# Ledger of designs, part 4: VHH binders against Trans-3-hydroxy-L-proline dehydratase (lhpH)

Target 1, 355 residues: Trans-3-hydroxy-L-proline dehydratase (lhpH), of Colwellia psychrerythraea (q485s0)
Amino acid sequence: MTKNIAQAAVKFEQWQPKIEQESYLTINSLECHTGGEPLRIITSGFPVLKGNTILAKANDCKQNYDQLRRALMFEPRGHADMYGAIITDAERDDSHFGAVFIHNEGYSSMCGHAVIALTKTAVESGVVARTGDVTQVVIDVPCGQIYAMAYSHNNVVKHVSFQCVPSFVYAKDQQVEVDGIGMVQFDIAYGGAFYAYVQASSLGLSLVPEQQEKLIAYGRKIKQAIIPQFEINHPTTAELSFLYGVIFIDDSPNQDVHSRNVCIFADGELDRSPTGSGVSGRIALHHAKQQIVLNETITIESILASSFSVRAIETVCFAGFDAVIPEVTGDAYVCGKGQWFINAEDPLKYGFLLR

## First folded at step 1 (VHH)

Design a23 (framework vhh_h_nbbcii10_fgla)
Fold by ESMFold2-Fast, scan of step 1:
Structure a23 (fold): chain B 355 residues (1-355), chain A 125 residues (1-125)
Amino acid sequence: as target 1 above (355 residues)
Amino acid sequence: QVQLVESGGGLVQPGGSLRLSCAASGFTFSYRSSYALGWFRQAPGQGLEAVAAISGSGGSTYYADSVKGRFTISRDNSKNTLYLQMNSLRAEDTAVYYCAARYGSWYKGPEYDYWGQGTLVTVSS
């Protein structure tokens, strides 16, 4: 070649929009995934969220900055089923930091894949000082305080485990008639969020990428059918009293894995990971049905064959419910770093979705 | 009750070999929903590290880079026994070796459900 392509690339890399001008807002992020489920960790540039609790901060975001959630989660900066976390100050003195979870439809109370990615990046970045091969990270999320452990080898976090909030069975052996599907049998359990658990094979569903559209459609229909029939009340926090999604369960083709599940959450979003809050509710169900004992680990696969391991480490009484404390283990990877510009004059500044 | 009991440890000179055994009782190494099994070690003054692991079917194995090519993990489901064949032993292989079992898939981290008491391997010149 007769042109110096390397010099052109250097000039592009060094150029920045005039971000100090009022017409530009700049937001910085770390891009991660856990089992294929994305996490855009918003590190700076987002407005400081107000409130004494993570729930209050999430409400402040919803009331005053929801257009920025859309800008970051929708195209062209995000995509369908995009997921993110806004880093906040800790709610409790013994927590390292807090996080508000955001997605295409809104805000979630718990996100296990996010906890795993946040824990890995907090330790590897030095946000939390490394304490040898095992480092504890304590994160405030909307549903409560999460204790996570980062397991390092040669200064790289290879695995993250976390203890979820008290998880329990809300309803068992329920049924609902769903238009276009027929009678659906389900259980409801809480693992930081409420999910309806459904056997996929009973509905002719397969937990494979080729069926993603059908899984999303069925998940939406089932959730919409359940909501009017079942009053969901979180025993201590009214803001957590909603059905977040539907989790389809089936056998895995891998004999060394207990099962596979696929979560359709919010307004038809598909979790690429095994769903940390979902497997937390599952271990509570299995314990309540006497299918597992304390400290018995099962491995649950996602639609992508990525896996989480889960066990119940303790039984507790939570507001009259027989509950367990789940421990979920998974791996996360850093995919990139972003610097996102929102130009006040851009007619598409707040994004769009075409799905 | 579930128990894992290690045996076969001892003193050996560099370049020597040892075979560790782990006998399981209280559960069956079934072919389908079997336990993944692993060997972990802890050298004096150091943390716990994964040495080798084998899936329930025996079809998948893991080896730490430090032992790859020298150690071989195997299982005999009919005898409910896990083995670690250790060849070309080095002074740095000196450690307490632990047998561990995990329901479902194998895992490199220390999150295993059942652990043995450990057996000491000392490699000295």
Scores: ipSAE 0.000, ipTM 0.126, lowest interface PAE 19.5, mean pLDDT 85

Design a24 (framework vhh_h_nbbcii10_fgla)
Fold by ESMFold2-Fast, scan of step 1:
Structure a24 (fold): chain B 355 residues (1-355), chain A 126 residues (1-126)
Amino acid sequence: as target 1 above (355 residues)
Amino acid sequence: QVQLVESGGGLVQPGGSLRLSCAASGFTFSDYSRYALGWFRQAPGQGLEAVAAISTSGGSTYYADSVKGRFTISRDNSKNTLYLQMNSLRAEDTAVYYCAAGYRLGYSYWSGFDYWGQGTLVTVSS
């Protein structure tokens, strides 16, 4: 009987499109999340990105392969607010590998949730040899070199910490008039990306899932109001000179944490995690305002009640800015593995988003 | 029921020293190590003024310019007590001193005070 369900399932699993006879592109991935924020780690099948830096490789992707970012981040292969990383060769000889960050609207310079997931999978896969219960992983990203530590128990990585790039306050006590909202007070800080930091309660906002639509709308309006009124210049790298998003800060309903923040980034994407580059900018702000000392740890919660811990481990001078090196700690989980086929004859090959 | 009770106030001569204590009940500093703690004062006919604050870890302190170098804030989480050591006292330090606590460290670290004591009077006079 050739219609046996068990035999059919085995044959479906073993079958692959005839890529040698058809114009299929095959891309392979690991599927992860960090605090609920997804990460599709692209491992093979993506075109080789050109450039001597990770930032140059990201620009090559934007220029020549942007439709493949859409194919992987949009439906039916991805979804609204999907996030990914393309694995590359290291930029520096003392780094293990590199990563280009992709999302629905484009490319980011830094992604803390991705670093956490990449570090866990690098150690568990054997990309980086395990050194006892603590293993160092060094990753090149568009904004610089990241040092991460994987903490293992019984050969399973239980948590990951990473040292962010030098993080600093760009502007304090700024204000902008926003159509439909009124006067908004904000600070700008850099933690691998520039964010505007806004007290949510000052605008009548609550950092809960029930208000996600309002948070997205306000985040988009505030970002677009700040951009034309406030010039952002990264001191050493012009390509990093942009406002990436708005982080709403307020009290957590959870009494065990310092605070909650919700990041609306790119064009209205909501970060399900506490935002690693965002909490890095937060600790720089707290240190600059003399609200914390070196090695004082605070726990910051996401809209989903997932948390990151953050502390400033040293002070540095970065291009004339008084900066700190943040250490962010979080946990990641592997959710699956994917093999993705893009058929040249498919009229929907590059995806769609119906949000 | 959350209570903060100040003690150690009184009359002291100019140039003298005094130590204020604030005992917390209804919660513990060890269980709520994230409590920001501070001292505020109100002089006769004046508004409320921040004097000193201490972070949850005890590693960070804030002092008003008027008291910097003369006053020292400290906390003992094991005794559930906040202290203010006041040295080189001046007539202008005469005020009612209030202990305050807030476990929520909002964006402005020094502004999240939800619990207040009844106050203790400090008089600096000959």
Scores: ipSAE 0.000, ipTM 0.149, lowest interface PAE 17.6, mean pLDDT 85

Design a25 (framework vhh_vobarilizumab_d1)
Fold by ESMFold2-Fast, scan of step 1:
Parts: structure tokens; sequence; C-alpha cells
Structure a25 (fold): chain B 355 residues (1-355), chain A 121 residues (1-121)
């Protein structure tokens, strides 16, 4: 009964579409999620990216290999809102490795959910030598150097915390008229990326999966309305001078957490996690408004009720801004391993999106 | 409206112990997230310890293992047990409460007047 089916399955598993007459580009990955937000960690087969900084390597990818980003992030290998990281050599001598972040629209400067997943997998794989129950992992990302801690029990990483880059308030108590929505009140803060923060209930929005389409539509409209009216300048790095997304904030249905975040980033992508760079900007806003003090931990939920904890551990002056150093804590899980084939003769080799 | 009144502060020698109390009046205490903050001369206000309505706790790294936050919902009282006190623990200690934990009211909404703790060097 099942014997012949089992034998066929074994042969399928053993077969590799690699013959002398066919040319396949083979890319290998580790599949993870952090709070439901996917991360495809590209481990081999991708072209070596050139440049002395992670930003330069991201630009090299954009200029010379953008079709491979699409192949990995779009259907049929990826999907709408897919997220990935290309592993690179470290930019700094005291960093363990580097990562270029990719998604459906392009490239991001910071990704907290990716840092959490990368830290867990770096320690569990032996990329970074384990140092007892707490292991430090240092990662170079486009916005700078990230310090992360993996907390292990019986050699299994249970939690990851990381220190974000100096995070600060860029603008407060702003408003913009949005076609089809009306007047929208917002703040802008930086936590590795610039976001506009909007109270969801002020617009009749709820931070629940049933409203995902409305949240995406409103996030896109609000972002596009803000961009022409506000010049965003990162104080030290011009390539980081852009509004990445809109974060809707409101009370959680869960009364034991501080609040809920739903991030609509890039061209209408919805973050399934609480958004690490987003909660970093949130803690900077709360501190600047004197609503939270140093070392006060708050828990922020995602649209899926997954959570990150965040606190401000230090105040710093960053290029004239009163900034904080956020510490974000979360958990990640390994979901699979992939081996991806791109056949030169496939007319759909570089993917498509139908959302 | 909630009123918070701290008590239990005073002068203590290094290595000594103090127990601070915060009595809440006006509303149902069990619905509030509560915290202890402190402010030393010339420094900003800092979180010492927090306790959520569900009972989970958080502590500043400088006090972990030495201080314990607890609450008695039947008595509408928040406590801070301070052991192995150090000169750097000298500060005015404030009790704080928050009813709205989300975006409508960030941080702590109600504050006590403070109680002075002095640890002699």
Amino acid sequence: as target 1 above (355 residues)
Amino acid sequence: EVQLVESGGGLVQPGGSLRLSCAASGSTFSSYAMAWYRQAPGKGRELVAGIFSGGSTSYADSVKGRFTISRDNAKNTLYLQMNSLRPEDTAVYYCAARLYPGTRSYGYDYWGQGTLVTVSS
C-alpha cells in the first residue's frame, strides 16, 4: 500500500535537477520567522557583493543583482511581504558578520526581526562560539553596528535581545491632509529607519488581521501624503534619508501589554512582528515626551499578538539630537531549509507578484 | 483620579534595609500598572522597579537581586523591599500608577509626592 509511495518519495528526495546539459543557478537558505515575520537567510549561491560597507554592498546588489532579489522574494519562491537577508563578510573588525536586508520593494536599512533570527541561528549553528548561557553577537547592517545577546538554556537559544542604533524624535505633533482619509496627526521618529507614528483609533482603524487590507491602504496613502511635505535628513548618512513606513499604534486587546504596533512599510508591506526598528522609535518618542524613564520595559504586540519587549538603556547625544539606545527582546524560530533553482530557460525565473 | 502616598523612607546605614509603601486611593488599585522611580540630586528620574496589573515585574539592573517590588490588591498598597542599600541608592523615591497602558495615555499618569531615602556613606 504505502511501500511504493514511500519508495517514490525517497527517489524524489535524492534527485537533484543538476545535469550536464542544464544550467541552474542554485541558492541555499535557512527559513525563519520572528513573531510571524518571515526571514529567508541566504547562505550560499548568491553572487559576492562588492563594497567596503554594508550600504555599499546593498547598492551593489540593487545595481547588479536586483533580479535575484525578485526571484527569491516574489512568487513562486517567495510571496507578498516576503523578507530576506543576504549574509556578508563583516564591515568592522569587531563584528562577526554582515547582512543586507531585502524585501518585495527593495532594500531596508534596519530590521529588528532579522537581527533576532540571525543572532539565534548564528549561535546555534556555531557561526559564533557559544559563551555559556549568554553569547554576544555583533552584526553589521546598513544603518550601523548592532550588538545582540543570545540567552541560552541547555544550549538552546530561548531569547534574543539587541541594542538598536541611537534612536530619536525627528518631528512631533505634525499633521497632513490625506485624500479619502482627512486630517492625520503624526510624529516621525528614527529607530534604525524613519517611521510616521499614527494613532489607529483616531482614523477608525483596528489593529486586527480582519482589517489588514484597510491598514495597508491607509498606510500607503499616509506615507505618500507625508513624503512631499516633509524633508527627512539623516544627520550622518544621506542614504538613510527617507520615510520607510507608517506605524499604526493603539491599545492592545490584551490588557497585560502596553500597546500594539502595526507597521506598513515600503510599498504597502505589512510586518507580522511588532517591528524592532519601530518599537525602537516608539521608546525614543515615549522618553522624549517624558512618558517613560530609562530601564522601564514595555511589551508591544503585533497584529498576530506576538510580542517584543523594549526599554531605553542609555541617553546619548547623536548629531545634536537627544537620543536613546533601545534594547529590544524577542524570540525566533527555524521553520525550514531551502534550496532554490533558477533555470535560465524558465520564462518566470525572476518571479512575479499578484497582490 | 488616583492619589498616591509614599511612606517608609529615612536614614539608613550602608548594607541596611528599608521597606517603602505606597497607599493608593480613589480607584480600583488592581487595574493599575504600578512602579517605583527614584531621582537623585543632579540626575534624571529613573525606573527602579515595575509591576503590571497581571503581576509580572521588571527591575533596573542596578537593583536586581537587592530590591523586590510587590503589591497587595486587597489593601490597595504597593511595596518596595530594599536590601543591601548602597550610598548610590540615596534619592527621592516616587510611586507611579498608569490606568491606560496604550497610546491614549503613555507612561505613568499618577505620581506620589515622593519619600526621601538617605544611605550614609
Scores: ipSAE 0.000, ipTM 0.171, lowest interface PAE 15.8, mean pLDDT 86

Design a26 (framework vhh_6qgx_2)
Fold by ESMFold2-Fast, scan of step 1:
Order: C-alpha cells, then structure tokens, then sequence
Structure a26 (fold): chain B 355 residues (1-355), chain A 124 residues (1-124)
C-alpha cells in the first residue's frame, strides 16, 4: 500500500462521468492472463445479449454491438491481440454460466486460456461453492459445454484442468502453395476450433519473441492460402465451419518439455499462451499418429515459455470421426479490475489499431 | 535415392558399450524424426529410442532409459545411439528409421524409410 498520497491524486481518483452533461457508457471488467494471453472478463455494463444459445448470443453481439467489441479490444482500452469474454446466463440448466469470446477480428468458438481464467475467478468470486480441494465449474461456450476443475489451496485456485470437446483430425498431409513462402505442408485438426498445423523449422521459422513479426506474417499468408483451396465443414454446426488459425509447431529450446507451439489466429493475432484449443487438436493428431497413448501427459510451451499440460483421457466416435477427449491444465492470474468509459462525443470512442 | 546406412554393431561383453551410427542421404534430414528399432532372434521389431527432427526431444523404451542415449548431427546427416551398460537381452539387429514427423512415434508403421540393420551381440 501507498503510505502518502498527494492531495491532488485523491481528487483525480474521485472523477466521475458527468452523465447529465455527456452521454457515457460504463463497462466493468476483471483483467486476467493465462500464460501471458490476456482475458478481459466483461462483468457489467455491456448490453444484454439475446438468444437461447451462446452461439446465438455471439451472433446478436456481432449484429448489434460489434462497435463495443472494437471499443474494448482496440486501443486505447485494449491493444493488438487483446482477448475478452462477455459473461452471460447459462444455456443449459446444469451449467453455471456462459461466455461469449471476443478479440480484435471478431468472435471465437472456443478459448482454452479463457476457460482457465474464468474457472479460477468463478470459484474465487463464489459463483460456484467450493467442494474441498477440487471444485467443478461448468461453462457454456459457443462450441458447447465445458467441464473444468479448479484445484484450490487456502482459498486460492492454483491450477485449472478442463475437458475439451471431442477433438479429431480433419485432414492430414495437405499441401498449399503460398506466395512468397513456397509449398507448405499442413494437417488440420479440431479442438473446439479448426487449426492448420505447420512445422515451423521447415519454413525457416523459430518460435521465439524475436521472430513475432515473421510468425504473424507467415500465419496470415498461410491461412489466406488454405481458405480458398480447402473446404472445412463442421459435422453438426455450420457456424463452426471455418479455419480459425495456423499453429506453428516445433521442438522447444527447453529440452525438459515436449514441444512448443505458436498460434496465429483470426487476422494475424498471436496467442501468448500455448493455446488450449490448439493443444487439444495437437493431442488428437498425436494420438491418431500413434505418438502418444491414452492418459500420457505432455507439456507444450508458448512463445513466452509458459506451459499447458495435455493428455487424451478417452476415445470417442464423433459424427463418424475417430476422436479423443483432451484434458488441458494451466494456471491463470488476476492482473487488475477495470472501469471503462465510452463517451458518445469521443471521435475515437470505438478504438483503433496501429500494429 | 533415399538411404539409411547403419554402422557400429559388433560383439561386446555384458557391461560394455557400443556406439551405433546411421548415415542418412537422399532426403531433407532436418525435416525428419529419427529412431532406432531392434529385432531379437525369433521376435518382431520393437521400439528402442527416437529423436525429434531438431534434436530437442528424445524418447526411450523403459528397458534402455538411463543406459542408451540417442543424438543427431545435422551437419553430417547422422543419428547415433550410444549404448552403455549393455545386457545379454540387448542382443538384436538394430535398425535406423526416419519418419516425417516432429517427435517420432512408437509405431513402426509411421516410418517412411528404414536401414538394413546392424547386428549387436552381448555375451554373458
């Protein structure tokens, strides 16, 4: 705590929007990160989203409130690669709550780093009553219902595991010609979202922060080259039939972990975490290629050397695909609380990006 | 003209050491995981060790952990298996294999290229 505060600072802290003179919208949030990937949890002030499913609520947001997504995700309130979740009512009676995922380009169907942060903060906020050392949290997201476990010590959630949706290999050993790169080999797998998995070193790429610009540029080019040549159809939900991003895979500089991956998603956004839906698709690929067995845990690092553990806990048949159920484990931290003002008279009220 | 050529096999007494080498040619070595498999007399091929394409990750079957070390040299296009504290049950023909995968695999069916094998005999 600060011992002495200047008198002026105390008065600045007391500033409030003058709602009778100016039109302000106030939005409140809890600020978190999971492995370095941010999550702005929108708790109040956002318009009530309409629809009987989380996917329908995401569509309502896209149609009627997309400017507010931009305002919260773009500068000056957000930044390049910012990520958020809008808390909603549960879709199912046996779920605790729902979440709509937002980012710089739009909306995502699944976000593992968000599930980890949401699970931790839900238990610590009393959304779910604790059941000893482990507490189950059930969250409705656009791609389905997620079961998560919060592992607590002295009222602090230390670790979160979640069971991902059925994850499967969609296509193997595919090729695409990419302008300025050449021929790229890739696989496509689903772990709540579809990703193209590419070996980084085959393209002269290293999974380190110093190469972030090249990784983003290559991820964008590869995604744009794949989309016109490769039809993606989700077997049960047409709205999930899209390529979300490209995951670059390679060995880690740290020999004590299995591997490293870097996800470039949406329109060139770089995931600071190991990517929960991405490692879910990875474990499905590894199981299909007989590189791991059921219940074998591997540790996958991010570009920041933060890690998730992942294993396949069972095999299932999902709409004709040989699928696995992944379990992903990670840690999250609360970084702050926000109160965000949008003044109707502000010419920059809906934000901007300069990256 | 893909070739994997093993060398370094021979006769050694229990507790001794051998170093196997595999020279690779005709493919982009740095894009392949490399592995060693072995076949004892009258048995099928079994997994021994694998090394990822960059050399950053290694895998071993339980019976050789702590005794065998797999390594690779990208400048020479070679993969090596250092075998220490050899036991009579290590007697087998050792095969070098290459797979278009990052980490290698336990399944022999996932390997694209195979060497002819080198014989290792460990006397009691």
Amino acid sequence: as target 1 above (355 residues)
Amino acid sequence: QVQLVESGGGLVQAGGSLRLSCAASGFTFSSYAMAWFRRAPGKEREFVAAISWSGGSTFYTDSVKGRFTISRDHAKNTVSLQMNSLRPEDTAVYYCAAARSIWGTYSKDEYDYWGQGTRVTVSA
Scores: ipSAE 0.000, ipTM 0.399, lowest interface PAE 11.9, mean pLDDT 89

Design a27 (framework vhh_etentamig_d1)
Fold by ESMFold2-Fast, scan of step 1:
Structure a27 (fold): chain B 355 residues (1-355), chain A 126 residues (1-126)
Amino acid sequence: as target 1 above (355 residues)
Amino acid sequence: EVQLLESGGGLVQPGGSLRLSCAASGFTFSSYAMSWVRQAPGKGPEWVSGISGSGGSTYYADSVKGRFTISRDNSKNTLYLQMNSLRAEDTAVYYCAKDLGRPYSWSYGRGAFDIRGQGTLVTVSS
């Protein structure tokens, strides 16, 4: 029987597993979301990753510590569609820090929602010295160096923008026959990853949470139907030469925004945010179709009605493609702080995923 | 206006050497990483080599590692590619590329490059 609940609570809070005695690994994190898409920022306790580049560090993680990715991203510590970032030292002298991106299926080369959350927390924590109301944060990620701007009011970061990689249209007005769905019309664009863009209403789909399962099923089927019929070659980087996902586009119920996006990526994962690389590809499509001009900002919503703003700030020629440089703006929030214990004797220590 | 002017290409025999140059203007050269990208006849573009703004870090595609050397002279706003032990498969138009620095994302073959020049043709043939 417990007679003093207040003292019991204090003792629980102050207790820590004894690593020397109980074979526990302790990993610490900050828990964030950007537009509803989670980010577990791993701050300490994870093994030091080896390599001179962020991509090399990601490969070291995959070869030597992949079970720890699973432990942190899967249940009971994580969940379906969980996303994380492992903080590293900078790859370049003019970058503030580096990040390796992890998720349920593996490792990501670029993640816009993660950049937004990392930028906010870097400025508010003092990792990056604040320079008035606007502070530049430079992050090394597996695909390269990202420049982000944190916009502060009363020492709170309210908005984050970042410049994406040159984004371009790969193919327009394509069609594919999908078993159980029929003929699907699509475009392919690159905004840090290749996506097939599909009009949701043309397939009887609505971009609402109630249709989540149907959106995932259709996204997977459409992606798998396109892959054998469409060769995708990234102009300078063979490792990026793949179709990452399908983005469903439709009108928003909110008249104050341009449109809504729902991204089904990797192996049927649903992005809760508007998808930074996805809206980057969208702005390239709109520019190529002469539907927007340079520096014209549009707002795109997620399935949760969270939004990113995007504009094309410059036109560039990228390996023969007419491309634009997108600037993506979004908001992130800190949801918690975690301390995670992995006991060597736990038969479920590396987690499980039931979706 | 950003301008990149490639030179130094030509016909060379297998096993020979060429030095390519790229004269850059219209931007702060030392603040940007630079790359060489090539396009062989009938094929897509291939990233070849990259160098940091200071020249302290260099990167190479596996196909050219040990044979090619990238360098820069920031006082002359010039990028170089020393090409040794040339092979028939090195035949391509070579482009100087500004790796998009501040405020843009950049990487050595893992991101995007601003290719503004006309290129210089390298033909390796007997």
Scores: ipSAE 0.000, ipTM 0.221, lowest interface PAE 15.9, mean pLDDT 85

Design a28 (framework vhh_7pa5_2)
Fold by ESMFold2-Fast, scan of step 1:
Structure a28 (fold): chain B 355 residues (1-355), chain A 123 residues (1-123)
Amino acid sequence: as target 1 above (355 residues)
Amino acid sequence: QVQLVESGGGMVQPGGSLRLSCAASGFTFSSYAMSWVRRAPGKGPEWVSTISGSGGSTSYADSVKGRFTISRDNAKNTLYLQMNSLKPEDTALYYCAKTPYRFGELSYYFDYWGQGTQVTVSS
């Protein structure tokens, strides 16, 4: 009985697409999460992206291969709020590799949870030669070059820190009238992406899983209300000039952490992690308001009670803005490996979202 | 700029043969898979065949398998479709299409379409 079941399982495992009879695309991945936020690291089978910069490669993907982003990020291969990275050649000679970030709605300029997972897996897979218990990994992403450090114990990466891009406050003490919500007060900060920061309790919201639908709905409405009233211009890169999402901030039920935040990004996607680019903008905001000093570490918790630590390590002048360089620390885990088949004759090949 | 120009269509009787050609310009032809796609009167588009950039692999729709042969001449930047044992159901406007990979569905797998060449199979 059991032997017959085991024999069948082995043969199922050996199934291969019949590419001479059917049109299949095979894409391989490494499956990770950082603080509960997924990262599907796409390792092979995806078309080679063209362009001299990671931004240009992201644009090539958007224009020529966007259906493959949907196939990999949507059900049944992905899910609501799915996140991925396409591994590319480095943009700069002193970088180890590059990454294009993809999600349900499209493409992002920066992804801290992805940097953490990519750094861990690059060291553990031997992409970057290990230099003792601390190994530097340099990654090109759409918003710039990221320097990360992998902290290993017994050949396992336990912690990853990275230095974010210059992070700054774009606008403070702003107000917008939102249909169905009322007057919303917000700040805008940049930490690799622009976010509007809102106090959750001011809107009767709690940063708990039970309120996820309300948080998503409010985040969408607030973002859509801000966009037509606020022109966002990144000082050096026009392609980064957009409001990526809304971050709700409040006290944590856990007294051991500074605070909790929940990011609703893109088209209503909820970040399960504390949001690396979000906490980077957060630390710039706290520094500008004189609420923290340089090298003061705070721990910020996600909706799942996972945490990132963040500090401002120096102040810089970035294109006329008083900016800081954030250092974000978090942990990632490998959850699996995938081999994904897309059959051209499958009526559901590009997937669907039912959330 | 990318250009695809189809030729070789015409009228034939059932059981006849035609050879379609597609002249490509404006891109590195050998680096891209190429496809043939057809649109019958009053019907949606149907994928017919794909060939890899090197010519090393081919695929065909079940409706044409064994009757049609796709080929390419990378030195001449030209794609071909040899159509044998033609049926009235093969009557359609045939398009040459540039694609980054092997999939055979129309509206999102093809970077560029040509103007098409008409094939009419009638008695």
Scores: ipSAE 0.000, ipTM 0.101, lowest interface PAE 22.0, mean pLDDT 85

Design a29 (framework vhh_6qgx_2)
Fold by ESMFold2-Fast, scan of step 1:
Structure a29 (fold): chain B 355 residues (1-355), chain A 124 residues (1-124)
Amino acid sequence: as target 1 above (355 residues)
Amino acid sequence: QVQLVESGGGLVQAGGSLRLSCAASGFTFSSYAMAWFRRAPGKEREFVAAISSSGGSTFYTDSVKGRFTISRDHAKNTVSLQMNSLRPEDTAVYYCAADYRGGWYSTRADFGSWGQGTRVTVSA
């Protein structure tokens, strides 16, 4: 009984750094993934963000607390391609809550994998009162108000569907010369964020984990080549007028699904999920090209063979664009619960990225 | 192709003011976020201020909030930095930058294109 390793573990578990001695900030989170794409849901300890809109709250975070985004998204607390959401009060009276999306590079206007994980955790935690086997969750995000449905069995959310914002084709059959790659053909569509859609096989790329470095390098180069020659204007919100990333499209090796998507977003971040805003833009492209009809569901795979189902449920006119309302369905899982300490005396307190 | 040309730097006493200007050419100016960075002698480049493509959003580093104002003029393809209540710590070469990384949401210190810089010296 003189050697008690198990008792030492109990004491480690119960110990907490003392503020007076360490001068630290404590931030609490739920750790989730949707199709392999991580979501660190920041629940408490982060400063209260100011502003009457989610966009204004994102701007407040960028101006006053950007070092905390880095601390949470970079190593050692995060990693390359890490993604998170800061929970906020709702912008609209008929919304349950709001979220500011954060990643390695900065901030996002829309994140489908995050909506799926947030919806699951909101219902299972009791943030949103359960209404039988189907519960509606309404979330304010920077690009607008999102309506989601949580489908429960025996008090566990098994599936989440959400309606994306009006999604439309911005440009078709474009081309750009890319240094080291050659001529690249692309389309641009909006599904809560603007993406350039590129056929992977046309560039000798395969949508598999073994090619992740090449996919990141090509996605970064293609995005940088498009930006200086192609003007993007969001019809109603100037702050959304930017190219967020490149989505590589190809046939899946799994014949039971329609196709595969790999998204390289921001500054070379690789989405492990099929990309919710990406498949939303994708269904708008398929509808515009008359390749799909309303309420026809297709399944799109990620680089990890995780999948989202998507369909266009309605056609709408959005600021002169022929648009559709996509409905995206996916599954999320809770992986952990975190408590993060940022010690003012730590020379590495705001993190690092070595990818 | 892309050219950014800064001007307006000089020597000023503490408490003084300067207005920096950046003339942009070779790209669709109205489509890109613009920023100012500075490099003090012997230090790395530091972010100072940024303005979104529309001009609807502005961002500042804590040390210049309330003293510096960034603005843009689409008709003249210029971005400007009005610097008031200057301090010796503001002594640096100031650089104009265009955000080629995909929009105003970027918070990284480096941008896709840089000018030659304009020198600001603030005496104690």
Scores: ipSAE 0.000, ipTM 0.230, lowest interface PAE 14.0, mean pLDDT 85

Design a30 (framework vhh_vobarilizumab_d1)
Fold by ESMFold2-Fast, scan of step 1:
Order: sequence, then C-alpha cells, then structure tokens
Structure a30 (fold): chain B 355 residues (1-355), chain A 122 residues (1-122)
Amino acid sequence: as target 1 above (355 residues)
Amino acid sequence: EVQLVESGGGLVQPGGSLRLSCAASGFTVSSNYMAWYRQAPGKGRELVAGIYSGGSTSYADSVKGRFTISRDNAKNTLYLQMNSLRPEDTAVYYCARGYKWGSTRYGPFDYWGQGTLVTVSS
C-alpha cells in the first residue's frame, strides 16, 4: 500500500518540466466558451509573432509555427472543432490588444464568439480598466478593428456587445449542383468572413444535435462545390478572399427566437455558438432583402439553443457595396486555466484528430 | 507541409572543404532559428552551428573558425561551409528547424532532414 495518499497527491501537483534542457515548451492559456463554442486564449509561451498587421502576424504563425497551432488545437491538448486565439500586441494605437484566430484546419479572419470571450476576460483580468458598468474594449483582428462593450454587474461581465466590420451581401439567389445532394440554393454574405447561407429545410436537414454528422457532411460538400464555381474577392484585402464556411438557417423549435444558425466552417468544423460573423452576415442579408430595419434586434439560436442577439446600427458604403454595421450581443464563461507542455521527444507532440 | 532536404555530403581528404545545403519548404528559413547537427557512429547528436532569425550565428568550439553557417533567403536554403576538415568531423549532418519561444528562447528542434553523410578520410 501507499504510505500516504494525500502526500502523494501533493507531490504530483509539484511536478515541473525539465525546461533547462529545452526539451519542453510551456504554453499558458485561459479556457472559455461562448454559447458552447470553445476558446483557448493563449496568453504566454507562444512565439512572438512578427508583422505590422494582425494578418501579417497570422501569416508568420502559418509559415513558422503552424505545428504549434496543431499541438494546441488537436488531441490530446485540444479536440475536434477546437478554437483558439493567440494574444498579440495591438496593430493600432487606439486598440487595447490584438488576436490571431486558430482552429483545427487553420486561421480565420474574424471570430465573434472569440471577441465576446476576449472582451469579458480582458475587463475581468484588468487588461482594460473598468469605466463603471459599461467598459469599451478595442481589439485588432485579421479583418479589422473591433469595438466591444462589456456590461458588468457586481464586477462580473454579464453581456458583451460588439460592432462588427462593415457587413454586406456578396451574391444572392445562387445555385450549385452538389454530388449526392442535388441542387442547392444559396446566398453569399460577408460579416468578417464569407459564408454561403442555405435554408436547411430545403435539403431535408434539421438543426438539431442528432443530425450533426449529416450537417457536417452536407456543409463540407456544399462548400467544396461552391469554391470552384465562385471567385470570392474581398474589395480591399486579398488575404480575406475565401469562402470560410456554410451556414444552415431554419426555424427554431423555440418560439421566443427569430431563427437558428448552424455553421460548418473550415474543413467540416461545427460551431457550437450561433456564429458571430455568421449572424453579422445574416443581418446584412435581412437588411438588403428589406426584411429588417435599422436598430431592429433579432435573436438567433445555435444547435445547442444558446443565443446571440443582432441588429444593424447604421448603413455605410464599403468599397461600392451597400453595407451595414452589425451589433452582436452574447455571453461567455471561463471554464478553466491551462498550462500545456510540448516535449520535443514526444512522437505525438503535434497531436492528432480521429474525427 | 514542412520538409528539410540536405545535400552536398561525400568523401573528402583531410584539410579539404565541403559545402552542405538544406532546402526548406513549408516555412521561411529567415524567420526561424536554424541549425546544423551531426552524429558520428556510436555518439549522440551534437550541435555544430546555429543561425538566429536576426542573422547572428553560434558555433561549437570544435568547429569555430573552420565552419560557417549561412542562408539564402531568396532560395529558402540553409548552408554549412566546412573548411580544414578533420577525420573527427566524419558524421551524418542534419539540418534542423527550431522555434522561437518568447523574445529570447530558441529550440527544441521539431523538424529534421534525413541527413547527409560526410566522410573525412585519406
């Protein structure tokens, strides 16, 4: 038998990597979720990213540290559909900090669920000084500068609203033939990332957890069918010129909400949240179709019945597009803190995915 | 996909010279700490020379003044110029990529080439 079980536990807690030999890389994080979508906020230990813009820093990460993205996003440190943010210096003097967004397949230009979690934790961590019950946080992300508001009660951030980048309709009433599915009708809109928007019921799909595998399979097939038939060009930034994912839209079983969104992004990853950049593109579509007026708020649910509220707060002309500025509101929670060790001699150091 | 391909190894006489090349793909050589290691039969792998992203270099005492590490950013290639070769320089030479961790830390080496054999014998 063990001599002292409590003493053994304390000794396990005291384990430290042998970092003097350069055998271990230690990366620290704050673990969050927004509407069920995870965010691993990488705070220290990651290489300093080079470049004068967040896009340049993302490219530096992709070229020189992509295996560390995999190590942190794949098992055993991450999981299928894992999402993270690497904290960086601000790009602009009037921004508080910057973030590079990472996931299983690569890098994203905008992540609304991440902005919500980053805003909450920045205020609660003292990165940004509180200004009463409402505190402004300004974040540089690959697609631009984001203005967020943290709403506090008794020193806890309860809600976060953010103003998305100019959001616009890229194409309406498009069709594509998809192998194994048939003809699919879609719109393309930009809300910090380009998405194809598809009515789920038109394909016999339901936006429920029980159909997650079918939603992933259909999302992948639809995305891959659209890419070769549609050239996507962002009007001012070539690096943003790609189709990020497919958003399935339908009615919610909950009569108290407007609708439900399920986003399949990158290489078949399912967003557990309503998708902040996705609902931003949705409000641009609804405004362009004259289905909503300025400052009219709708609530959109995720596959988990978590919700974001969204409204268009103004109209702008963006590079010849009739655009709106969306305001997205959501809630985030801190789930833990991580300290992640990567041993140079571990044959599984860069992780794996089995889904 | 990250790949490192070494070339330029061979048989040389003592006092001779040899230049090793390491062609890199899937990342940028100028943005990383890069190093040459060697492994002689029955010995562990040892650092020969390193070049930091900023261009500064480091050398093992046994090769200092004889070997020169350099890079060609346009060709994305790392080089090791080896002069005044000795029989004890006989080894398999490996090109390796390191990570910069924080502002001042480099290593460990996560990508290695397959190696190129250098034999110094008369």
Scores: ipSAE 0.000, ipTM 0.118, lowest interface PAE 24.4, mean pLDDT 86

